# Ledger of designs, part 7: VH-VL binders against Protein FAM180B (FAM180B)

Target 1, 160 residues: Protein FAM180B (FAM180B), of Homo sapiens (Human) (q6p0a1)
Amino acid sequence: TQPHAGQPMDSTSVGGGLQEPEAPEVMFELLWAGLELDVMGQLHIQDEELASTHPGRRLRLLLQHHVPSDLEGTEQWLQQLQDLRKGPPLSTWDFEHLLLTGLSCVYRLHAASEAEERGRWAQVFALLAQETLWDLCKGFCPQDRPPSLGSWASILDPFP
Key: E = the ipSAE of ESMFold2; O = the ipSAE of OpenDDE; V2 = 0.75 times the mean of E and O plus 0.25 times the DockQ between their complexes.

## First folded at step 1 (VH-VL)

Design p1 (framework fv_potravitug)
Fold by ESMFold2-Fast, scan of step 1:
Structure p1 (fold): chain C 160 residues (1-160), chain A 118 residues (1-118), chain B 108 residues (1-108)
Amino acid sequence: as target 1 above (160 residues)
Amino acid sequence: QVQLQQWGAGLLKPSETLSLTCAVYGGSFSGYYWTWFRQPPGKGLEWIGEISHSGSTNYNPSLRGRVSISVDTSKKQFSLKLRSVNAADTAVYYCARGRYSGYYFDYWGQGTLVTVSS
Amino acid sequence: EIVLTQSPGTLSLSPGERATLSCRASQSVSSSYLAWYQQTPGQAPRLLIYGASSRATGIPDRFSGSGSGTDFTLTISRLEPEDFVVYFCQQYGSSPRTFGPGTKVDIK
């Protein structure tokens, strides 16, 4: 069998089909300044005109239907990803999903007002980033897990 | 191991409300979309809608005015209500688990035959 | 909505032969969002392939998927007696999720 990591990224479009190539400028504008969190914690497109374009409709579908909107869902999806039997490399689809979930996580971290909640989003983001790095390295890069919330307190205690 | 078991009334008259429940045994309840499908006799599957652990729902636009899905996280159950049924709603109804890491469905309930007749 | 068409509607073969099943979409579908299911009469569907080419857990390696754009294929390299059932393709890149009408694999 051949590894799936060899598939060219330009052959699979996040939210776009090969038969209808997207204008790079429109997609960049959507990602650069077009996203915000809704009241349910999902990323959505701020500008309805941009959202009604072909790339906007596809991105909206991915964000609303494939990316978890809450912390528990994000943590559970991360656990499911880590439990995949195939390990690295991830499929192109799983990798795209990982990147979009990380983006959502960054927005939620920025929006969090309580220190505890902010810390949990930061921890989940760190684990998602580690999974991204692990996939890119195909298991050949050294990997140190980031400390869990509370583990730093145990370093200050002489007893485990 | 994960198992889905479903139940509900299978014989209905036109204008009545269909009510089906699916219970999840084993595994985690969060991190998935809990989904309803139907399959008319001799036809393909039709997606009805889905619900997350947190209660977020998505419905097939063709059924959106008639369908409601609810969740009971303490019992690990989710339920379908379809209002104003007619003969076209006759089908085998299935519940299924959709992964957040993909909208393909890896575990299914046993199915419930729903017949709508006068 | 995206309409999926499967061909042939019925495929008559003998055990040991290769089966090739086609699924065509009315609009382009990313290969990442195409699945195949097997259904024994009277039973719920069983996931075979997701992301057009990835086999689900427990699925024998005689099943393989390929394709991109609007054309997708499920191949069964050497039919076993239990493989003479119905197969459905599904897209999950657009709402609503849609399924093809199915291909029935029959014994000659």
Scores: ipSAE 0.006, ipTM 0.495, lowest interface PAE 13.1, mean pLDDT 76

Design p10 (framework fv_potravitug)
Fold by ESMFold2-Fast, scan of step 1:
Structure p10 (fold): chain C 160 residues (1-160), chain A 121 residues (1-121), chain B 108 residues (1-108)
Amino acid sequence: as target 1 above (160 residues)
Amino acid sequence: QVQLQQWGAGLLKPSETLSLTCAVYGGSFSRYYWTWFRQPPGKGLEWIGEINHRGSTNYNPSLRGRVSISVDTSKKQFSLKLRSVNAADTAVYYCAREGKYFSGTYYFDYWGQGTLVTVSS
Amino acid sequence: EIVLTQSPGTLSLSPGERATLSCRASQSVSSSYLAWYQQTPGQAPRLLIYGASSRATGIPDRFSGSGSGTDFTLTISRLEPEDFVVYFCQQYGSSPYTFGPGTKVDIK
């Protein structure tokens, strides 16, 4: 893709400087290099300047108020999603929430100090990944619905 | 908008240490790697190394441990030190910003004015 | 390191003519991490093309880039007086980042 024919007449580009990245590029940089776990286990945006953009402020609010910071809260949110979900596709808001909750699990897996704790976060992440896959296949998956949180206890523990 | 200004000593004797500083005005400092290049008279550019706001560095192996880049995030400045210089280090030295986009594509989009460094033959 | 070679070394043309500049890499440049720069004597390089074919902000559409793997081309469709300067290709897909020796576009 090439610049539009009007680019030489664009007064903002005549000064020779590159403009601020568009929203999708800012979101990628926020997600790729901008996130860090705080002491409370919550993801936050590391760069204060990026956090002050409109996309950054929206992401900050979602991370602080809607993404759970602990294992119990994450399991509870996943159970609520599974109970209330009527099928794919999820709304844009719910899908974004699902992805950010999964990302939080990955950071917590990285931060976990013990194998047992890592295993519990990995289990929840796997279930979140299955919910994401179900949405991405638009109900045309070989399996109509992923197992609920409760049913995974039986699948992952073969010895009663 | 974004502007890089550089300064430092231009005339050195063999075995001395080259010291150059680059200051960044405008834009975000923490989102980028900040890079040094050099260009010997009449020749192409050579990459020296890069640094980010956390002090993470990558260097051109050809400089064999003679190079050190440091950063002062509070002043938005980064500096090049090249030890044990000789005549082959005579070049115009440039600082630059390493940009990136969603595609993961990197390029060098803003450059300092350049500093001519001459080492006795 | 990846060695870049540029041809021709000097290209003598008149304003209004088409210029085609070649850059060859000693090994494949992964993911099209290939850029082109323009340099006026005594000045810092100016980014023209990144990602082999994407024009940088403010660069006229007479400049275009193409190629993949080891063979890359910069084309200037209709030379303007200010285009008679030096052009360098650069790869940034492998450390150390490397530049070609340059192609000088001079006036006939």
Scores: ipSAE 0.000, ipTM 0.453, lowest interface PAE 16.4, mean pLDDT 78

Design p11 (framework fv_potravitug)
Fold by ESMFold2-Fast, scan of step 1:
Structure p11 (fold): chain C 160 residues (1-160), chain A 123 residues (1-123), chain B 108 residues (1-108)
Amino acid sequence: as target 1 above (160 residues)
Amino acid sequence: QVQLQQWGAGLLKPSETLSLTCAVYGGSFSRYYWTWFRQPPGKGLEWIGEINHRGSTNYNPSLRGRVSISVDTSKKQFSLKLRSVNAADTAVYYCARGPSYSLYGSGYGMDVWGQGTLVTVSS
Amino acid sequence: EIVLTQSPGTLSLSPGERATLSCRASQSVSSSYLAWYQQTPGQAPRLLIYGASSRATGIPDRFSGSGSGTDFTLTISRLEPEDFVVYFCQQYGSSPYTFGPGTKVDIK
């Protein structure tokens, strides 16, 4: 059979959630004020009570094993994501991955001590933002020249 | 840097199932689709199908009822099965990396190829 | 399916000459999804050009691609001895991906 012809497309939503009925509500609470970087550069959940819920345990697993904690891993994951663009829109799980990886970039950008390292995190964040826009446009975003790092400077200025 | 090695039985009788495997050495496995092509002696290339690391497949409609591609992500291998072979299936079979796509425009063609396996179907 | 036609079937030239190879599609093909391959008989194809005009890694600058819509061209500005082989165009913008029948570049 042809998977493209006649098969329904996977639907993706902004802020998706972790598959449980209340997962989006818990996720937003955690993301709003519940995360911090540990000494190893990995995101963790600050509130142990929230972390012990079923959605919190699943988020902890995703952060520990599926979201890169360093620049090289994040750049690798971005390349993998770009290579998947020939297929259907991102699954809910992949979209959660994308959002959490982008959030990790923001935290790491804020924690970076060197200007060059900060620049690299900002570049990766900008590219991940483009991937998010592609998914939100459901495949018909304008394919213009990628924005330069400078075009994102005004957005990222609050985070230095 | 990236190398594809393929193997499988090259001699088949009509009605048998062709089984070929391709292993990926080096580079990222999850960044790409992995594709099978064939080329009958002295003829052009025909696309058979493709698979990604999640097991999502696309097949050439001309082979759809007979073809199956599978992936073993942990071993970085993908395999072709073609059922009910006949003399028209005699060809060199190639595995290849790609296509892949970027949000920045042009998609990449098939940039790395296996060495090829000559498959002969005869009684 | 999209049918690709290549012309000429055989192009006879001498080393140092310019080669121009044509690929025509039965339907419009996005230039983003057209590739050119080189094949030595008995060997796997080698990617030369992707996205109609982008040179693949390690490919010499004597190879260039152009075109849009239904008409695409591969140009070899100065033929080297190793360039006297077969060339295929391919579209990978719609399933099934299809190849042209090939153009053989032969020595005069």
Scores: ipSAE 0.000, ipTM 0.472, lowest interface PAE 17.0, mean pLDDT 76

Design p12 (framework fv_potravitug)
Fold by ESMFold2-Fast, scan of step 1:
Structure p12 (fold): chain C 160 residues (1-160), chain A 118 residues (1-118), chain B 108 residues (1-108)
Amino acid sequence: as target 1 above (160 residues)
Amino acid sequence: QVQLQQWGAGLLKPSETLSLTCAVYGGSFSGYYWTWFRQPPGKGLEWIGEIYHSGSTNYNPSLRGRVSISVDTSKKQFSLKLRSVNAADTAVYYCARKYGRGYYFDYWGQGTLVTVSS
Amino acid sequence: EIVLTQSPGTLSLSPGERATLSCRASQSVSKSYLAWYQQTPGQAPRLLIYDASSRATGIPDRFSGSGSGTDFTLTISRLEPEDFVVYFCQQYGSSPWTFGPGTKVDIK
């Protein structure tokens, strides 16, 4: 169901009018409170009105059709990306895909109750973070590797 | 500590199928890639293929048509089947563990000598 | 596939000397995903170095690795009697995973 923040409203300032979200505000709301895991383990946009915006429609396409919903699919996609990719920079589409896959890993890690399952999602996230860092530094990385898997686990899972 | 123990028939005739099994003692079976390698006498190691604990496989292209790796998570073991063997398949075969993609092999089985002769 | 070459094929040295082993790749090894293994005849390989320069747990500090791209080096600062064995490099930057042919460290 539509959240209260998504409803249209009149401005009370002199010369009131209907407010429409700007793209940055829409994206912030989507990433902060607009995403949820569905019963299939797929990351989904909760608010249908936000999903109908231009950035929401593009995000929906990536989440529903291109971001894997399970651990094995995520690992296979990552390996395929790593094997086929020749160097930075990634296309905007591939970079967003990479970031959203990483975000999906964080949601799955937080939802997992078993230490073994959390460890697997943390491992995949660490590898995705490595690909993201390598792209962001344009092929020049002042450090060899992201923090250790233990460090990533403590950052992503506050309840050890 | 983790220990890998392997077994299987080591003497084969040309055209037969090689079958080897590796069992994992100690440590976790889940979350790892379980890998097979071979080393012909006096030569370097050749990667054969790997299997994730869920059953997803990745094979060396040079062997893809002949190799199959399977996993039994309840027994904590995985097996190699190599079809249509010939003298060139004579080697010591090793099983090994890998944490994930972009990782190295940390624990190895003791090795099994496989001889293919008429 | 990435082909690894190791040089020299055999190093003849005395205990206490420094050993320098080379591993060259036919194309760039992604992310310096290069490991070094030690193998005693008749035994399985033992991991020494991973990610080109990181020492594996329990490996003495006389072993060190360096390099990136296509050129990698394993250095043993002071050879001990147990170090006179075969050493292999292995890349895991792109599938299929490949090994070098090995360098034998032999007693002079």
Scores: ipSAE 0.000, ipTM 0.470, lowest interface PAE 16.8, mean pLDDT 78

Design p13 (framework fv_potravitug)
Fold by ESMFold2-Fast, scan of step 1:
Parts: C-alpha cells; structure tokens; sequence
Structure p13 (fold): chain C 160 residues (1-160), chain A 119 residues (1-119), chain B 108 residues (1-108)
C-alpha cells in the first residue's frame, strides 16, 4: 500500500489532465543553453547533462535523424511543405520539424563561409519562414495568402 | 496525384539476388524518403530500408549486409537489391513514400510484388 | 526494438457497429509517433491515422485514433462494409520502424 501522495487520485483532475509541465521548461533550457553544429553540419545539444534527460534524448534523436544535415535535404523539406499547403494544418510534430529545420538553417547560415552558400541558406530559411506563416495563417487569415515576406527579411538574415 | 509503380523478378532460387524497381509519377521526387517494405504471407509488414534522393540510405539492422537501395533521380526511380535470398524472404514487397521527412508514416504505396523463393 | 501487440486478433462485428482496436508497445513510443493502416486483401496498406490521432487526407471521419505512451486505440464509429479488413499499427518513435501483427475485423 503506497502513501497516498505517491498514488494518482482517481477522483481529481490536474491542470487539464496533465502533470505540472516539466518538459517545456527543459526544452526552454535546452534552447537557451544553445545548440551547435557538429563537423557533419548536424545540430547538437551543447549541454551533455540536459541531452541525457528524456526530453533531451528525444530532441537529440530528432535533430540527428529528422532534421536535414545539408542544403539538399532542407530544400526537399521546403518542397514537402509546399505539397502540404493544400491539406490540413501541419500536425504538431510536422510543425516542430519545421521550426527545428529553420533553426538548423540559421546555424548553417552562420557557418557558411562563401557568399553563394550563405545566400542559398538565407533563401531557404526565408521560404521556410513563409511556409511557417502560411501554416499559422490557415485558420486565421481571411485573404487566403500568406503574410508578405518584405517586413521579415531583415529579421531572418543575421548577416544582411 | 502521386503514384508508385513497381516491377522486378518474382521467382527466385535460394542464394540468388532479389532486384525490384519503383518508379514515382507525379509530385516531387526530391523531398521524401523512398522506402521498401515486405510482408510474408499472412504476416505483418517489415520495414527494409529507405533512400533519400541524394543517395543517403538507412537499413533495417536485421537485414544488414544483404540490402542495398539505390536511386536514379533523373528517372524518379529507386531500386532494392537483397542478396543471398532464402525461403524466409518469400513475401509481397512494397515500395512507399515516407509522408514527412521524419515520422516514417507512409502515404503512397506501390502495388506490391510477390516474391517467392523456392526449390 | 519496440514490439507492438494488437488485440483482439480478430474482432467480429456487424455493419453499423462501433469497433475498438488496441495497440500496445513494449516500450514508450516517443511523442505518440504511431500510425494506423488499413489493408484490403491483395492491396497495399492504406494510411489512416498518424501521430496517434491525426487523420490522413481522404480518410472518413468515422476513423479516429487516441493514446500515448504504450497504449493506443483505433476507433471506427460506424462500420461500413468496406471496413471489414485487417488493421495494423506502426511505431516510428524508435528505429527500426515496427508494425503490429494486425487485427482482422470480421463480419459476425
């Protein structure tokens, strides 16, 4: 017979049926602590202790196996998103993938040494950002068009 | 809008190499993991492996050393080779498209090819 | 590797009835990365549900999915004649991707 404090209470609900959210706090700490590119161009979690937590291990696996490591893979994700525009809003994990892929583009843009390569990463990032805005707009924007990129260009490129 | 068509030899003797090809019609070829599966008669599906249009591959560890998947981006085709077949490789083989870059749920499938390894 | 178990092996029902199919994983499936497929004899599988609860394009609203962790359910609210086929669950939370053995929905 375990102490009552260690047992779930079947007659009560907690915060919409969820435990106090611990994973979002860990995710914010992971993003705040920073990510880095490894020698293969893949995003890696800098903090090994956070990377070994359950949320950290999940994020590590997502970054290694599901976020493209090269320009070609990132361009294909953009094409896939364009295929999905006519469908329903992105699933939660597709949207998470979109955000992580955009983050990867920012890191690759920072690492790019040649002007042409930098330009290509910036262009792909801008287009991914537009698809993000389109997805967020599917149920909200009445004009049936994504928001203009003009006002966002300077924010999306850390090296204008 | 997207259609997958597959073909290849369906009758094999033990020790031979299985070779199947899948062609993609419509939609974007770039952007997806193109995947092979098999289903033994009366059993569930088994993932064999996948290939990206760049040629990058991932294989099921249970088939390691026997599987090779290749891609021809200009023809929008990808092919499976399975070496040293035996009776346990008898199955219907399917090609499919990974729905998203991650997740590996599969939204378009080829018609299937029955492969029989006997004698 | 994650092993998926489906129950019941065979579900005998009549058209118009509600079907509930279970899929259990040997380990927790990360982020509910679980899909359900329908397979008509002689045909390739058809994606019904992905991410445990998201309906694939073109799939009727009578199909719904739920669950997380190790316990997942596919529900068909009102069986149509064409629904009396085999259903498979698939996890993609951990490589290699694995499938359950299937649940056959039979006419009672």
Amino acid sequence: as target 1 above (160 residues)
Amino acid sequence: QVQLQQWGAGLLKPSETLSLTCAVYGGSFSGYYWTWFRQPPGKGLEWIGEIYHSGSTNYNPSLRGRVSISVDTSKKQFSLKLRSVNAADTAVYYCARGRSYWGKSFDYWGQGTLVTVSS
Amino acid sequence: EIVLTQSPGTLSLSPGERATLSCRASQSVSKSYLAWYQQTPGQAPRLLIYDASSRATGIPDRFSGSGSGTDFTLTISRLEPEDFVVYFCQQYGSSPWTFGPGTKVDIK
Scores: ipSAE 0.000, ipTM 0.483, lowest interface PAE 15.1, mean pLDDT 77

Design p14 (framework fv_potravitug; at its last look DockQ between E and O 0.03; V2 from the best seeds 0.00; counts 0 for: pae E 17.8 > 2, off the site)
Fold by OpenDDE, look of step 2:
Structure p14 (fold): chain C 160 residues (1-160), chain A 121 residues (1-121), chain B 108 residues (1-108)
Amino acid sequence: as target 1 above (160 residues)
Amino acid sequence: QVQLQQWGAGLLKPSETLSLTCAVYGGSFSGYYWTWFRQPPGKGLEWIGEIYHSGSTNYNPSLRGRVSISVDTSKKQFSLKLRSVNAADTAVYYCARTRYYSSGKYPFDYWGQGTLVTVSS
Amino acid sequence: EIVLTQSPGTLSLSPGERATLSCRASQSVSKSYLAWYQQTPGQAPRLLIYDASSRATGIPDRFSGSGSGTDFTLTISRLEPEDFVVYFCQQYGSSPWTFGPGTKVDIK
């Protein structure tokens, strides 16, 4: 009786499809309950009981694996958003990802010890906010251009 | 004022590994791309590669496979290794600072003093 | 890769004269991401101009940059004794970052 070589578990199944975004009200409750930035620069849901819920687990996965953990990754995501600017409106998932990335910038800005780093996070946040407005205006605003949020990106002199 | 100071061995034999270090004083280390350049005698500058303070690297394709750049954020230092050197690698090597965003790119504002590296048999 | 060329290779002038240096790119430089550097022998390059026409901090008004696309110019309105060195253009519009071969300004 030859031992049946266990079929290699198709590693494709661990791509647990990030389910569709939760209702905005549920996301708001999760975010209002509090996030924290740990010493490694990772965002967490502060309440472990809330984090153990289905929506909490989803948000945890987004924060840990999809939201950029550094400024460079955030800028790369911003560049992708800018490349999509002339295209159709973002998917609900991409829009949620945009919002969560913006939120992460606020936490990182506050946690930054160096004034220059704070300024960089503030700049990226402003640009992400602009992309948010751009997406929301698609098909509704004149020439598909949102109102300007101003020169928030010019906070730091690059050549002091 | 921001200062970059660099050091390392200036004389190498063929096939050896070049090793240089650059230290940053008087400014933030976080949020910048720390870059290595080289300048052969009487020639222009060549970009070697860069490292972000988080450790992400980009290298010139012409030197890819031989170049390694590392960072020590705690010491505010970054290092260059160039493997399998030959006579064509003889140059003054410079460390420099820059930053760039999705919204804009910037040139190099602060430089190290340079280190002459000579590869001779 | 964007290849930069500079002309002339050597420019011989007297103190007080106007210097005009040219930099040409093999391709259009995005958003005019072109810089000019001054280099004294035995020293690191010093940033003079960025974004084709913006002076870096502490750079005298006698230095000015102009141009767009593929053609750029550095002008020194009145040469001082310390200006008789080498000047490089550099593009940072697309990776890899590239420099011109340099123009040497010699005293006549």
Scores: ipSAE 0.006, ipTM 0.583, lowest interface PAE 10.0, mean pLDDT 86
Fold by ESMFold2, look of step 2:
Structure p14 (fold): chain C 160 residues (1-160), chain A 121 residues (1-121), chain B 108 residues (1-108)
Amino acid sequence: as target 1 above (160 residues)
Amino acid sequence: QVQLQQWGAGLLKPSETLSLTCAVYGGSFSGYYWTWFRQPPGKGLEWIGEIYHSGSTNYNPSLRGRVSISVDTSKKQFSLKLRSVNAADTAVYYCARTRYYSSGKYPFDYWGQGTLVTVSS
Amino acid sequence: EIVLTQSPGTLSLSPGERATLSCRASQSVSKSYLAWYQQTPGQAPRLLIYDASSRATGIPDRFSGSGSGTDFTLTISRLEPEDFVVYFCQQYGSSPWTFGPGTKVDIK
């Protein structure tokens, strides 16, 4: 369901639960239960009971509001990440967003029926993975030179 | 209730840098794209660019090289700088809020009051 | 870049009449991500319609939107005195976000 424009959005009702990352063990349990891509392109938790818990509701809101549901949105966000490669490491919040977007790409790649769309999702996923590796290295690399996926050059090329 | 309030210098000379700030009250700063628009007198609106609360930006290609948008999350503020202004940059400037959902995109729901910026000769 | 055009540029009508405003896109607008705004001179735009046909909260039911692809329409079923202002369409289907040039609704 799309939100109505002009409707006031109470920050305490929405923002409070989204800004605090879940403990890694909780996130793993939710992801271990599995995700499912519905016919409307929305990614949600398969286990209905887990989806109704507080951590499950948080993950659902993150998937609904922060993880792009289409290729265009994912590509736009990827471009923003690439524009900031020289900058500081992502916040924990934005890094969680990056990881969930990457996970979403895997599900959408697997669900894509057309070869061209599958190729585009694969390309975007590879670039997101590269951005993830670069961001992780920023805290470890004295020169801010994260490792490259170099051996995967054919995946990153515009000619799949 | 979300409110956007904006301020900055309204009178500039050619070649100066336009600088405006927008503050967000009554709502979450996180999870939204914070956007600048402008409207020349008697004309339609032009999208300038946007910034996510984490600092990532996306700019209108027609303004590339002159525009920068920044964010101060601790103050819940974001700012516009437009370098090397000229008479064509005279407009009412607006800040606004939007969000992208995994199931779609959201239109601009809250707008600042507008700031008239005049570039004198 | 998706270029939006609006017609007519000015629409002269009387209170109580039906207004029909057109917005045409140079390319198909993804998922009908097309909004309509009302703007009183000297004020910020006010959102009326989003996703081509969904009415924003608090907007009177005399405002309705329709269309898809490249052709979109805003209809005001019965003009009230406050409706004689400027209306803009705006697409948010692809970056950069673009606006139409506007249609002014004038009292005849």
Scores: ipSAE 0.000, ipTM 0.435, lowest interface PAE 17.8, mean pLDDT 78
Fold by ESMFold2-Fast, scan of step 1:
Structure p14 (fold): chain C 160 residues (1-160), chain A 121 residues (1-121), chain B 108 residues (1-108)
Amino acid sequence: as target 1 above (160 residues)
Amino acid sequence: QVQLQQWGAGLLKPSETLSLTCAVYGGSFSGYYWTWFRQPPGKGLEWIGEIYHSGSTNYNPSLRGRVSISVDTSKKQFSLKLRSVNAADTAVYYCARTRYYSSGKYPFDYWGQGTLVTVSS
Amino acid sequence: EIVLTQSPGTLSLSPGERATLSCRASQSVSKSYLAWYQQTPGQAPRLLIYDASSRATGIPDRFSGSGSGTDFTLTISRLEPEDFVVYFCQQYGSSPWTFGPGTKVDIK
């Protein structure tokens, strides 16, 4: 069965209420001071009160079910995004996934102690940043599509 | 083998606070979410909430204003407090374990024995 | 929240027969994140099937699950005496996690 060519990046939420507008100040507070990386590499919301807000519940859903917790999963998600993406703009759902996956990479890069592990997280973060910039520029930044994971990995890996 | 054992007060009056504790024997405490459920007589199960070993919590929105879950990693225990109980809170309460992977969350593989909580005037 | 319904409420069969239990969701269950549990009266639930069709560790091969979207099925190919208990479905595709009301498998 082929990938869904028409609309693989659906912004549909799990149900009513999660699509309601909410104050951006709560989301800023969550991103600024409310996230923690668990031992399995999954981002979670530290504060239960913040997690119970409308944006907190939405963020928790994205972090637990859609943002990969390990390097392999992150690389697989990025590859899937690159394979299915036709161009900018991304759906709001996919753009949120992209940003949160990037945040996960930053947390993991900061927590990594070995040079090889740090290098691999840095590679994936660089590619996610490139995808984000391509979406934001909408054709006014460099026109070329971001490089695939394989291409960038070969460039960014230090020679052993 | 992993075993969950739970205990706490089983008979309460309306407006009191329910307090239950679950202890984990065998296996690792770290890296898992520790969860509470309840089952009213003759009805299905209802998820109450969960806690990661670091203290991060998720609660069922229907109970959010009344529920608190805490963890003691040194004792491999976690506890449920449910404030302002009423007759609708009468149920068998269960503790259980789950874990997260890169693809998401998985179901509950180990459960405590259950504690019957009765709320009566 | 996703509401789960199970049918039939009671299924009356004899040992050795095939049992088919249905679970329907009020909306699509993301990624087929649906589990089946067995519960003996007075005991905690036991996980049988997760991700709609994956058998949990230690569960006999007579138990199988299928389905996607809003329609899921648990099949017991050959009922043993210990299988005459209550079965619950559960979705974990969206918070809050929800369970069905149960199907009781009873002796005919």
Scores: ipSAE 0.000, ipTM 0.436, lowest interface PAE 19.2, mean pLDDT 77
ESMFold2 (binder alone), look of step 2: mean pLDDT 88; pTM 0.884

